# Designs tried in a protein design chat: VH-VL binders against q9h9l3. Part 137

Target 1, 176 residues: q9h9l3
Amino acid sequence: PRKMVAIDCEMVGTGPKGHVSSLARCSIVNYNGDVLYDEYILPPCHIVDYRTRWSGIRKQHMVNATPFKIARGQILKILTGKIVVGHAIHNDFKALQYFHPKSLTRDTSHIPPLNRKADCPENATMSLKHLTKKLLNRDIQVGKSGHSSVEDAQATMELYKLVEVEWEEHLARNPP
Below, E stands for the ipSAE of ESMFold2; O stands for the ipSAE of OpenDDE; V2 stands for 0.75 times the mean of E and O plus 0.25 times the DockQ between their complexes.

## First folded at step 7 (VH-VL)

Design w68 (framework fv_nivolumab)
Fold by ESMFold2-Fast, scan of step 7:
Structure w68 (fold): chain C 176 residues (1-176), chain A 124 residues (1-124), chain B 107 residues (1-107)
Amino acid sequence: as target 1 above (176 residues)
Amino acid sequence: QVQLVESGGGVVQPGRSLRLDCKASGFTFSDYGMHWVRQAPGKGLEWVAVISYDGSNKYYADSVKGRFTISRDNSKNTLFLQMNSLRAEDTAVYYCAKEGYYQSSAYLRYFDYWGQGTLVTVSS
Amino acid sequence: EIVLTQSPATLSLSPGERATLSCRASQSVDSYLAWYQQKPGQAPRLLIYDASNRATGIPARFSGSGSGTDFTLTISSLEPEDFAVYYCQQYDNWPFTFGQGTKVEIK
């Protein structure tokens, strides 16, 4: 009954030593993998570390980026009332300064049946790259120029769809 | 500003138990996975155990599986290692270590901060 | 389990010299490799992560390179405080593993 979307965010380092993760890009895809949102986002704080090798964010991306407050409003409008899928999604929600209901949250880094299908320890937290290679036979996050949050969101949705029936039944019997 | 302080080490006889504590400050403890790493006297580093940010996922080195239990209390910013059935080969300095940041669906599980370590000596 | 082999076991050098430390993995760890420095009686200190990224506060004389199975830590010009033991660590696959260490000592 509820619509489902997948999200992946890119963060940059802000704060005294680049210690704080601040939102700098967000991608949201629908159930079929179509892009609903993909914007560069300007943090309100000075960027100390672009983390470019992982984030793909460079100074030029910040020139016309959407200010955080505006981007947050747009993103929350898309997420509200939907089942939101992500990988280690608590990091994305923290960067958005947003609390999504646990009953509507699906974290592919914390689904034991998904690890089981990948022949991984059920209780170990596996990376998106590893699960995608094992279960979808696809290489994501390739190269040294940074990751694509669109690619990551799409892979996350595809991974969730592999266990969707089993996991939704588990959640119905064991509400969070 | 980040600080990790271990406690609970000491001298124990084989077969006995110890609990190690690690008190964290200077970061949002509940956002990060935490690890225990040990170092035998004059030897190198050995990874021991990990716990996820919320305590739901735990994993152990084969050498300690079934004997050690990692846990955390996010309300107290404290990491624990319950060590049962101790053996002479468990003698080591035990460090708690913080994971790096999570970035773009990648776990950067290098250890950006370490505690000072607490010595556990298992001897008869 | 992925085995990391560091070489040489000991480097005997003088201040001002270049130090080159090797870490080889038994199978690919992509770029998920970190380097730590440890002095006697102290906890390890992060130097390099993701094979080549220098940690905050680490001097520019430290650099890392490599990918897959072959990694190098370079100290371009040794300072007195750099004489220590250096460890590599992979975090690509479980269990996480460390190399046995390379001791950099005064000649």
Scores: ipSAE 0.510, ipTM 0.830, lowest interface PAE 2.8, mean pLDDT 91

Design w69 (framework fv_nivolumab)
Fold by ESMFold2-Fast, scan of step 7:
Structure w69 (fold): chain C 176 residues (1-176), chain A 124 residues (1-124), chain B 107 residues (1-107)
Amino acid sequence: as target 1 above (176 residues)
Amino acid sequence: QVQLVESGGGVVQPGRSLRLDCKASGFTFSDYGMHWVRQAPGKGLEWVAVISYDGSNKYYADSVKGRFTISRDNSKNTLFLQMNSLRAEDTAVYYCAKEGYYQSSAYLRYFDYWGQGTLVTVSS
Amino acid sequence: EIVLTQSPATLSLSPGERATLSCRASQSVDSYLAWYQQKPGQAPRLLIYDASNRATGIPARFSGSGSGTDFTLTISSLEPEDFAVYYCQQYDNWPHTFGQGTKVEIK
């Protein structure tokens, strides 16, 4: 069977008024939550807004950061051929400038059974923080110093595991 | 730079249908969830409906569920609200509204940009 | 549905005075609360998001505070253009809900 990993990326603002989201950190964990990749990544464009409140990225993290092109190659080698789990994962793929096959993508913001377990409307998108608190009784993304992409990737994998059997059966009957 | 331009409002009789359009520009439309929010004359704001970035998830306020349908066409940067079985209490200015920027697994669902609003009057 | 209650309903003040607006939630919304300003005939304008973060272009006289169920919007010194209706909005849970509004009017 295919291997499964979870990913979470941090973005900084580049371009006019910092409105473009550029990759600045990526964390990937395996099925058991062990870290496979965690690097700060240097965008090719000038950083206008570090978005530190959410990203946790500061100027000092950029000093020894891996250049985008190199980091992208390393990340894609890990993701290729695997089932990739993420939360609102299309944003991560966009920041990576990468298209992952829909059949191998699992987005915990778009899994109706997961929302059902959390007593949330099945067709509404819920935040990772909300689902993690409701279903795992854990507080993530705490404080104002930014999020940990490792913590987010680990929480995302644990959330997916709660519905994995049911959702994989659903996907086998209803291929994307 | 970011603009949301609404159209389709007007006067309509109870029980009839009306479609509202919202044309977006100045941002990558296909990256953001979009909402409709309404305001009856002289009253406060009421959230109506949401659609996810790709159109796969939709959710509605109980007051409009089963009568209104939200949809989007990402190739045209356009958001729609199909309003069926209109009632006098649906009379309101309808705003399309954009979600804030997605950052670090956090959906910022405050509304950073709003359209100008389009008036829908349901009267006999 | 989370109910947001704003108080006072109307606040009558003069330019230069401090305005303090309250928003109370029926259950915790953590910090997922925004404040909007609306002038007659205009769309709402975002002022504050995530309880205390000022939106781009919003003057420093506007500040937000609070978490959980109790939130405050403060305008340190009212300018003529600040006389408007202010709404709070929670985005912690579905459906997203707004308070009924506080009208800040000239005395």
Scores: ipSAE 0.573, ipTM 0.850, lowest interface PAE 2.6, mean pLDDT 90

Design w7 (framework fv_nivolumab)
Fold by ESMFold2-Fast, scan of step 7:
Structure w7 (fold): chain C 176 residues (1-176), chain A 124 residues (1-124), chain B 107 residues (1-107)
Amino acid sequence: as target 1 above (176 residues)
Amino acid sequence: QVQLVESGGGVVQPGRSLRLDCKASGFTFSDYEMHWVRQAPGKGLEWVAVISYDGSNKYYADSVKGRFTISRDNSKNTLFLQMNSLRAEDTAVYYCAKEGYYQSSAYLRYFDYWGQGTLVTVSS
Amino acid sequence: EIVLTQSPATLSLSPGERATLSCRASQSVDSYLAWYQQKPGQAPRLLIYDASNRATGIPARFSGSGSGTDFTLTISSLEPEDFAVYYCQQYDNWPLTFGQGTKVEIK
């Protein structure tokens, strides 16, 4: 358990027409769902599009946000050497400008046994909201004011725990 | 059951205008960036334009900048492409396309669903 | 703009054979690459996204691999319905671009 964390990030739009995804919030929880990290993060580039509908991020959150370079260092210190669980996690790693080894990465959007438990096609990319409702009987990402990355990270860890034994055995037999 | 249905295609003379509509159903339309992609007869795919979930940001291929305008009406689940100053090289099947699912606010600009396409022929 | 080059332009194969299609990017696109299948008169259909993830309803005989600049789509054993044109697409940078296509045709 000490070697496993779950992460969820929120991104804002920077660059031309706001089309570059830049890290603006990161939440990390431990195996039991306790928050290890949760900070708003200030991108080094001008924010063109807050993507508030999804990110929940507004201009006010940037006032005391941790600069990207500092936040990245803190986050990587937590992630390095651990099994990192996420949902569509490649996007989080790209926003962090970070490579995490595939052998230590668990993506709940790409675990066939998890979809099977939810009565979904095994190779479909199901939303975190759908899987959480089906398997944990819990509604997350409610409303139109953006997501909670803490809530998403906690749900992601709980989903992974449903298939952890089966999936770790599969990975031992079929290394990535 | 995601569906995208285009309409508005037809034959039009060079220099004229045409508006394409795309009616969406089966997903929360206001949650996704939407795109137009075209394909000239017998040729490959060419990306045309994108519009953000709320309509506040728009981006265009260089070949259509200043002539085409993308817009949306989230209350009607409808995507639009206003095509002005049409040229022969704009002749193509036009597809509306939905971006893939994403967990966080990162946009994943692959297209998990496409409309059937609507043919625009620009000829004199 | 990022140019995607697909090879070969045409594959002439029989049902039951393995098809291997290549897509090469002019600069790194990380894993932000998708593959589409298009049959005559039809819209493209998503097969693979994020280089290696199969889309919903896509048979296991389709697989994608690669990262950076070199990507491969493999069809392990061709079925009659697999004879079509295949396109790769990158979404790492603007403008979004597609490869020129590989036609898989019956021998």
Scores: ipSAE 0.036, ipTM 0.621, lowest interface PAE 4.4, mean pLDDT 89

Design w70 (framework fv_nivolumab)
Fold by ESMFold2-Fast, scan of step 7:
Parts: C-alpha cells; structure tokens; sequence
Structure w70 (fold): chain C 176 residues (1-176), chain A 124 residues (1-124), chain B 107 residues (1-107)
C-alpha cells in the first residue's frame, strides 16, 4: 500500500487588516499517529493578527520559527508521492502554496461514508470536532488557548482509518 | 471591497419556478463556501442552503429540500439558487452570504459579507 | 434543530444608555455563535463572531460574551446609529439557525 500521512496547518493573518492567511505551524503524522514533522513557521510578511483563539500561535513562537521557504521545502519532501489526509485540506495546501494530486488527496470533511457512520447527512460538511466526538468519543479543540495541529492531524488520520477500505475501493472504481 | 450582488427576483405565481443569481467580486470566490439566507416580510432570518467551495457538497433546509437547488460557477464567480414548485411561504428577500475564513480544521460558518438581497414574491 | 431564543423582543432605550441583549440556545453551541445588526431596507451586518470576537470595523462599544447555551451582546453606550434589529446565529450543527431578533428602538 502507498504510504499515507495526515497533515494539519495553523495560519495567522497577514496583509491588509490581517485578511491574508499565512502558514505559521504545520504538523504531519504517519499512519500510526507518530509525529513526522511539527514546526512553527515564520511568514515572510508582518503578522497583523495571530488568531490565537484558533491557531494557538503567540509572538514567542515566532522567535525561532523556521522561515517559510525552508519549512515549505521540508514539508513538500514529506508529502510528495504519498496519500495525504486532512480535514478541509484545500486550505492547508493553499497556505503551503502547493498542488497535491487529487488522486492522492483524502479530505475527511468530504467523505460521505464517514458522515453516514456519524449519523450525519452525507452531503453536509461536518467539523473535525463533531466527527471525532461522534466516531471516536474524544473531545478535541477544547479550551480557548488555540488548537493543537498535532492533535488535529492525529484525529484526522484515525477518522480516515474508519472508512479507509471502503473509500479506497470507491476511489478505485470512481477515480477523481 | 468584497461585493455580492443578487439578481433574478420578481413576482411569480404559486407552482412556478425562478432562478436567483449572485455575482461575487473582491475575493477568491472558489475558496469559500456560499449560502442563501432568506427573510420573509417583517420576519426574521432563515437559512436556506449551502454549497462547498468546489460545488461537491450541498445541503438544504428541510422547508426547501427537493424543491430548491443550489449551484455555483467558479469560473464566473457566480452562485445560483434554482427555486421550483414555489409556495406563498417562499415569499422573502433572498440574500447570498459568504462564509468566514477557514482556521485550522474548524469551519467558521458565520457570514462576514452579505449581498443587498433580491425580493421574491409568490402571489396569485 | 437548534432553536435560538432572543430576549427581550423589543428594547426601548435612549442614546447613551447600555443595551444588553440575550440569546439562548436549546442545546450547547459551544462558542459557535455570531451576532448581526440589520437596519430597515438593508442587509444584515456582522458584528461579533465566535461569541466574543469583534468583526473588522465594528466599534469597541459592541462586545459579545457567553458560551454553551447562554450568550449576551452588549452595547456599552448607545449611539443614534445603533437603533436596529439584532440577530444571533449558530453554526455548531445543521441546519444553521437564527434567533428571532431583538429590536432596539429609541424611547
């Protein structure tokens, strides 16, 4: 089987009024949930809004953060040629300024069988927090100090594993 | 500088069809989920439908399910609502609304920008 | 369906007074609640998102608080332009729902 990883990124606001989302942390885990990559990343532009409530990023995290160009190279080396699992993963790829082939991309927010197992409408996009609570009986993204991208990546991989066999068969019959 | 402009509203008889358009500008349309929200005269806001950024997922309020179809054309920055089998109860101002920004793995389905609205009157 | 109940239905106040608006959810919505202002003939305008975050360009006199089932929008000192209808909205679960609105009117 092809190697599989799960990714979750955190973004901060840059540009006019902090409306541009720039990568500030990335976590990647393997199939078993072991951390392959977890670094704070320094955007090339001035940070206007840390978005700490969701990102967990604070000023101190930027002091020794890896510059964007270097971090991007490291991350892409890990992702290339692998099946990459994420939740609303389009936004992670956008922050990385990276195109990953659709045939190797798995988005747990867009897998109808996963929603069906959670007793949710198949065509509604559910949050990672909701799916994790319903299917794994675990609370993630708790508190007000921001999300853990490691926790989110691990939960995402575990959710995908619940439908992996069924969904891979579907994709083989119905290639994207 | 974000703008959403609805069009297509009018007066129609019960049982007929109408299509609403919403033209977006000032943001990358293909990055955001889009919604339709309506408001009957003198009443409050009612959520109607959602479509994902790429058009692959659609969901509807029970009151319109099976009658309304939401769609989008990302190449034209346009959102659509096809309304079939219209009822007097569908009389409302229809707003298109943009989802907030994505943060981490959380969806923020508050509406940071709204169109001006287009009035649909279903009357015999 | 999560029902949002706003109170009071109407709040009659004078400029300079404090306005306190309530929104109660039939079940927990965590912090996934927004507040909107709507003036006659206009589209709604976002004021607060994620219970307490003020939207860009919204004056400091507007603040939101609460979590779970009980939420409050406070306007510390009413300005003439603040007389409008206010709606709360949740996105914790489908379908998305709005409260029925609180009208803030000049006494």
Amino acid sequence: as target 1 above (176 residues)
Amino acid sequence: QVQLVESGGGVVQPGRSLRLDCKASGFTFSDYGMHWVRQAPGKGLEWVAVISYDGSNKYYADSVKGRFTISRDNSKNTLFLQMNSLRAEDTAVYYCAKEGYYQSSAYLRYFDYWGQGTLVTVSS
Amino acid sequence: EIVLTQSPATLSLSPGERATLSCRASQSVDSYLAWYQQKPGQAPRLLIYDASNRATGIPARFSGSGSGTDFTLTISSLEPEDFAVYYCQQWDNWPLTFGQGTKVEIK
Scores: ipSAE 0.623, ipTM 0.873, lowest interface PAE 2.3, mean pLDDT 91

Design w71 (framework fv_nivolumab)
Fold by ESMFold2-Fast, scan of step 7:
Structure w71 (fold): chain C 176 residues (1-176), chain A 124 residues (1-124), chain B 107 residues (1-107)
Amino acid sequence: as target 1 above (176 residues)
Amino acid sequence: QVQLVESGGGVVQPGRSLRLDCKASGFTFSDYGMHWVRQAPGKGLEWVAVISYDGSNKYYADSVKGRFTISRDNSKNTLFLQMNSLRAEDTAVYYCAKEGYYQSSAYLRYFDYWGQGTLVTVSS
Amino acid sequence: EIVLTQSPATLSLSPGERATLSCRASQSVDSYLAWYQQKPGQAPRLLIYDASNRATGIPARFSGSGSGTDFTLTISSLEPEDFAVYYCQQHDNWPLTFGQGTKVEIK
């Protein structure tokens, strides 16, 4: 009975030399890929590096962005009690300063059957772009103007659906 | 300041074992994938092995599969490479290398920081 | 595996000259290409990542360009400390691979 959502976050560089990854956009989609949340988020610290090539974030997006504390509250209300799917999702949770229960977390970068279906080594961590191309025959993260966190969240949910039955059975037998 | 310090290199005979350690400081070690990269004397760089941030995923170059084991201890900020059944062609300087930051569902496996390297010589 | 071919193998130039180094991939790596500088007895040093992004602390005379299979590292005006070996590296596919290197040596 637990609902399932997929999340993808964009980070910008803050702190010394821009080495700290701070949340600057978050997208959440439901099981069918419909957008539940998609907001630009203003970090509490000065942005040193927009990382625009990947994040797609520019100064203009920060002008009316939702402050981190408010956005975090909104996001956590959506995630709490749900199965949350992501790709290398620990990075998203870190940027949110949030701990989601492992029993309700699904990381498409760490699902051996998914890699097997893609003809990739089961123990290697594959990028979302690579898995999406191999398994869904779709190119994501195209171009040089940044990634769409909506597109990434949608692709992540679709990838999980390919192994959902098998992986949920595995988790029932081998609880985290 | 980010620092990676390798240790454990030395001279060993073919067929023997050696363990390399890499001590990390100046960043949150448990957030990043870590790699071993080697360089034979006078030759170029060769990727050897990777371990994910939590140790759950490991992958190896074909030349070392079944002989080398990568591991990590996040509580000690230390990366390991256990090298078994060493061959003359394993002679190289071994570098510990840190992945770039993760961004937008993309793994940035360029190496923003490297250790100084530790020399492993496999000879009789 | 993706093979990276660097050319030329050696560049013999004088300080103040422009250096242009090429890296070609056997298949597309999108923009996921890095460049490293290595001096004798030292670890490699990251110069450029994601084809064109200069790493922190790297002088503006270093620039990267290209996408897909064809990439270039340019040093606009060589300084004495720039004479070194340069390697390209891709992270688009496993295993991770490096080019064989281009040596930039003083004429």
Scores: ipSAE 0.599, ipTM 0.868, lowest interface PAE 2.5, mean pLDDT 91

Design w72 (framework fv_nivolumab; at its last look DockQ between E and O 0.71; V2 from the best seeds 0.00; counts 0 for: pae E 2.7 > 2)
Fold by ESMFold2, look of step 8:
Order: C-alpha cells, then sequence, then structure tokens
Structure w72 (fold): chain C 176 residues (1-176), chain A 124 residues (1-124), chain B 107 residues (1-107)
C-alpha cells in the first residue's frame, strides 16, 4: 500500500509568441487534502504571457518565486515512490520535465469508471470542472481571476477516492 | 511553420473502406491532441473524432462511432482516419486539425491549424 | 450536446462597415469559444480563441467578446477579404460543436 498524493500545476506562456507552456505554480496535497507543497515557480526563460485568466499567475507572484531547478528538485523528492494522482497529468509532468512510473500514476481524466459514475461517456476526456460539479457537487475554477492549483489538486484527490478501490483492483489485474 | 497535409480521399462505393492520412510538420506532434473535422459540400463543419497526444484515448461523434477509427504514429508525425462501412452521408471534405497550447487546468480544444482537406465522395 | 445558434444567417454589408456576428450557446460554455473564418475552397482559419483572444496574425479589426452563453464577433471596418463565412465553436464539453455559420456578403 503506497502513499498517494495529488498534484496540479499552473503554466505561463514562454517562447515565441508565448506558445510554450512553462511551470509557474505547483501544488501537492496528501490523501486527506492537506497541502504538502504550494509554490510559485520562476520559469528559466522569459515569461511572454502570464495567462492570468487561467493560471492565476501575476507578475508579483514571480518576484520571490522559487527558481525552476530548485522547485523541481523539491517536487520530485515529494513524488518519488508515491502514487501520484492528477488530471491530464501528462501536462504536469511535461512542465516538470519529468516522467513518473506509469504503474504509480493515476489520471482522473482517463478513468472510465469515474466517467460512468458521472453519467459521462466512458472514453471522453472530461474536464476537472465538470467531474467535480457532477460528482462532488462543488464549483471550482469560478470567475475569471484564474484557477487555484490547491483547489484543483484537492478536487482531483476527492474524485479519485470515489473509484479508488475499483480502479486499484483493475490496475492490479491489468498492469502496464 | 506548422503544416498539416491530408491525403487518401477519393470516390468510393457505399459499404467500402478508405483510410485518410495527415502528415504534420513544424511542431512537436506528440505534445498535442489531434482531430478530424468534416464538411459536407455546401454545409457547415462537423467534428468527427479526437485522439490524445499519445494515442491512448479516442472519442468519436455518434454519426461515425463504430465505423471510423482514429489513430496516430508519433514516430512518423502522422494522423490516420480509417473509415469503414462508408455511407452517402459521409461525403465531405475531411480536415485534420491541431489543438491549441496546452494548459492542465483547462482543455483548449480549439483548432489553431488546419490541413487543406481531402475530399471523400461516397456514391453508388 | 451543446447547440450553437449563430445570427444572422446572412449579413449583407459594404466594405468599411461594421459587422456584428452573434453566437448563442444552449448552455454555458464559460470562455471556451472560438471563431473561424472560411472562404470558398479553403480550410477554416482561426480568428479568436478563449472568447476574446486574437489568434496569431489576425488583424486588430477582429475582436471577440462575451462569456457563458452569448458571444459576439465584431469586425470594426470590413475589408474586401473579410467577405466569408464565419463559424463559432465551443470546446467546453463533448462533443465539440460548431454553429451553423454566418455568411458575410457584399451588398
Amino acid sequence: as target 1 above (176 residues)
Amino acid sequence: QVQLVESGGGVVQPGRSLRLDCKASGFTFSDYGMHWVRQAPGKGLEWVAVISYDGSNKYYADSVKGRFTISRDNSKNTLFLQMNSLRAEDTAVYYCAKEGYYQSSAYLRYFDYWGQGTLVTVSS
Amino acid sequence: EIVLTQSPATLSLSPGERATLSCRASQSVDDYLAWYQQKPGQAPRLLIYDADNRATGIPARFSGSGSGTDFTLTISSLEPEDFAVYYCQQYDNWPLTFGQGTKVEIK
């Protein structure tokens, strides 16, 4: 029985015309939803677009933000050896420049029993917002000031708990 | 420069099969979900199918579910649409389309680049 | 399925005039709405994403507004190349859907 954490990240636009998504905030919560990590992170390259409508990141957050290399080290130490839960989690790992073992990764955007419980098509990739509303009766990502990675990570863990027994048994029968 | 080039369209009889290819260049193909969108002659746009960045997740419009299969080969930067049991109503220009920038907290499934389209005509 | 209803179906205007195109969603799509321009024999071209963000290379005369269920594409002063069909598209929920289009034509 391994410890579980949930992760969510916020990205800003870097590179030409701000098309590259670079890590600017990361939040990690434990099984009970307690915050283990929540830091603003300074990308190693110039920020072209803060994407504040989605990211919640503003220039002021970058003033004392943890440099990417240091933050990545801190985050990976927390993730190592744990089951990591996320939503569309491959994007979070790409922003971290990291690949967690598939056997220890849980992606709430790709769990057919979770979709079924929400009366959604089993093979459709549903948004965290929609699943949270349908299954937890909670509105997240409200307003135009940006998303909270703490709120999103907490919601992701709560969603996984709804199918945890069934899905862990499925994965035991169908190892990657 | 992003480029998407469809091929494989043509005239086929109902009940037959056809495979469309879409060759991508100018971006990291394996970072993005890809879509097929079609347009019957003189009509509007209809979304057909999506495949995730790594090919592990696929979803289809009800009109093609069970008959069409979307797939990709990331080593060749190529998207595919296998169309089986073709019907007259499948007659359309088929476009491949690329999703916009990725953001884990939102699904940004607008299409920032489109191919030129390939015409599929299904007639007896 | 989220239905997008565009109005008017056809907008007959002269170069230099202001065009206002409407898209109404059957339920909230937040800001997950895009606008495309399509000319005969061509693929659609992205104009606006996330309701009000102009895509790369799109002239400033194009602007988008709205959120939730009611959205507007505005062309502040029509140029000859702007006479085309315009589609809205939502990406809030599956299946992805398009409006039926608004044709902007020369009067």
Scores: ipSAE 0.536, ipTM 0.834, lowest interface PAE 2.7, mean pLDDT 91
Fold by ESMFold2-Fast, scan of step 7:
Structure w72 (fold): chain C 176 residues (1-176), chain A 124 residues (1-124), chain B 107 residues (1-107)
Amino acid sequence: as target 1 above (176 residues)
Amino acid sequence: QVQLVESGGGVVQPGRSLRLDCKASGFTFSDYGMHWVRQAPGKGLEWVAVISYDGSNKYYADSVKGRFTISRDNSKNTLFLQMNSLRAEDTAVYYCAKEGYYQSSAYLRYFDYWGQGTLVTVSS
Amino acid sequence: EIVLTQSPATLSLSPGERATLSCRASQSVDDYLAWYQQKPGQAPRLLIYDADNRATGIPARFSGSGSGTDFTLTISSLEPEDFAVYYCQQYDNWPLTFGQGTKVEIK
């Protein structure tokens, strides 16, 4: 038995043309979907593009946001030693400038049995929105105000729980 | 400067095989999903295949499933398309295309950079 | 698959005129829509992504709008270099699909 959490991050555009993705929000939920962490995070670089339609981040959220270095320390304390579930999680880890062991990482965008349950092609990378609608009959990422990283983390954990027994058995027999 | 350079196109007979290469530079290749998009002479754009950033997920247009195989070598910054059992209707310019930025749990599969294209002509 | 229908097929205009190009999806694609410009013998060039974000280096005269099923690309005042074929593309669901194209040509 190892503790399991789900994570979802939001990024804003920084750098010369807003092409660099910088962490601006992080949400972490436990196995039951309870929020363990949810903070707006201030990037160390000037924000060029808030990417608001996707991130939900606006200038007002940055006023009292936690500085990146401090937030990163808080987040890593929660993730270290746990099984971390995410959707397209490599980008979240990249934004955190963090390496999480592959053996403790679960990416719901790369689990063939999950796609199979959704009547989707097993090896296509499906969006969280589509998997959640097909398997949980729930609409997420709705509207133009941006995505909720809490909602995304909760949906991701629920999706993983649908294949947890089968996938953990697969990983035990086929270690990464 | 981002650059994608395709190679391997040519004239080939129906039923034969051909491999296309796409060499990438100017960005961290291993961070992005990559696609092949084709365009028949005088026609519009048709999406062909995708491969995830790490090569673990692949998906194909129905017209090429079972005949084409997409692959990548991240150590060489190179994308491949192995085309088997070629048909006349596969005649097209084949473009290598890079995915845009990724945001949160959403994949943004617009193509911010394209290669110059390589022509594949399937004729007897 | 999601079908994208572009209209009109051909738009004949003079430099300085406003161009309005439409793209209609057979089902909602939210804001997962891009626009490309293609000139003869060249690869497509990204103009707009996420329905209304102008790509880097694209002049301010190009703008995108719309959401769900109805999208518009607007060129506020045509320059000589803008006469080309324009494609919309959805990336909401598999397979990725393109519209058939709208050719913007000189009158």
Scores: ipSAE 0.740, ipTM 0.902, lowest interface PAE 1.8, mean pLDDT 92
Fold by OpenDDE, look of step 8:
Structure w72 (fold): chain C 176 residues (1-176), chain A 124 residues (1-124), chain B 107 residues (1-107)
Amino acid sequence: as target 1 above (176 residues)
Amino acid sequence: QVQLVESGGGVVQPGRSLRLDCKASGFTFSDYGMHWVRQAPGKGLEWVAVISYDGSNKYYADSVKGRFTISRDNSKNTLFLQMNSLRAEDTAVYYCAKEGYYQSSAYLRYFDYWGQGTLVTVSS
Amino acid sequence: EIVLTQSPATLSLSPGERATLSCRASQSVDDYLAWYQQKPGQAPRLLIYDADNRATGIPARFSGSGSGTDFTLTISSLEPEDFAVYYCQQYDNWPLTFGQGTKVEIK
């Protein structure tokens, strides 16, 4: 069986008016929730909006942050060959300027059985916070201090594990 | 600057169909979910439908489910709303609205930009 | 669905006065609440998101507060251009819903 990891990234705003989402933190956990990677990352461009309410990123976190190119190399080395689980993971890959093979990607925001289990519309994109509360009875992303990418990655993996068997069978019958 | 321009509104009889278009510019259209919101004359705002950034997910208000279809063409930066089996209560100004920026695990479904709206009148 | 109730329905004030608008949710929406301003014949304009963050270009006299079920939009000193209808909107759960609006009119 192929090893699985879960990833969650936090982004800050760069470019004009801060509309460009740039990677500022990345967390990766294994199947058991153990942290494999957790680093603050320095974007190549000037940060216009730290988006702290969501990202949890503050200016002091960037002082010793890992340069993007270096961090990207470290992260890609971890992800290569693994099944990568994430929530709305296309955002993470875009921020990483890397796209994992679709056949090895699992996006918990696009798993109808997971939504069904949470009594949510199957075709609606639900937040990680909502699914985590409904299915794990756990509160994440509480307060205004920003997300914890480690906590979010762990929650994502736990959610996927609830539907892993069913979904992997589905994917086997319906390869992407 | 961000611009959203709706078109396709007009007067139609009940039971007929109409398609609305929304042309987007000034941002990376394919990165954002898009919504339709409508407002009956002299009334408040009502959310209608949403489509994800790549068109893979769609969700509708109960009032229009089964009758309306939201879609998009990212190559043309255009959002669509196909309205079938129109009713008098569908009479409204229809706005296309841009969703706020995404974080990896959260969707910010406030609307930072709106079009000028297009009026749809359903009357016999 | 989550019902948002705004109060008062109409607020009559003079320029320079402080305006306080309320939005109450039927259940907690955390801080996933936005405020919009709409003038006659115009599209809504985003004022506040995440309960207390001003959108780009919004004057400092506009402020939002609250969390959970009770939210407030405050205009510290009304300008002539601030007389309009204001809507709150939650984005915590589906379907997305708006309040019925508060009209701020000139006294």
Scores: ipSAE 0.305, ipTM 0.778, lowest interface PAE 2.4, mean pLDDT 93
ESMFold2 (binder alone), look of step 8: mean pLDDT 92; pTM 0.947

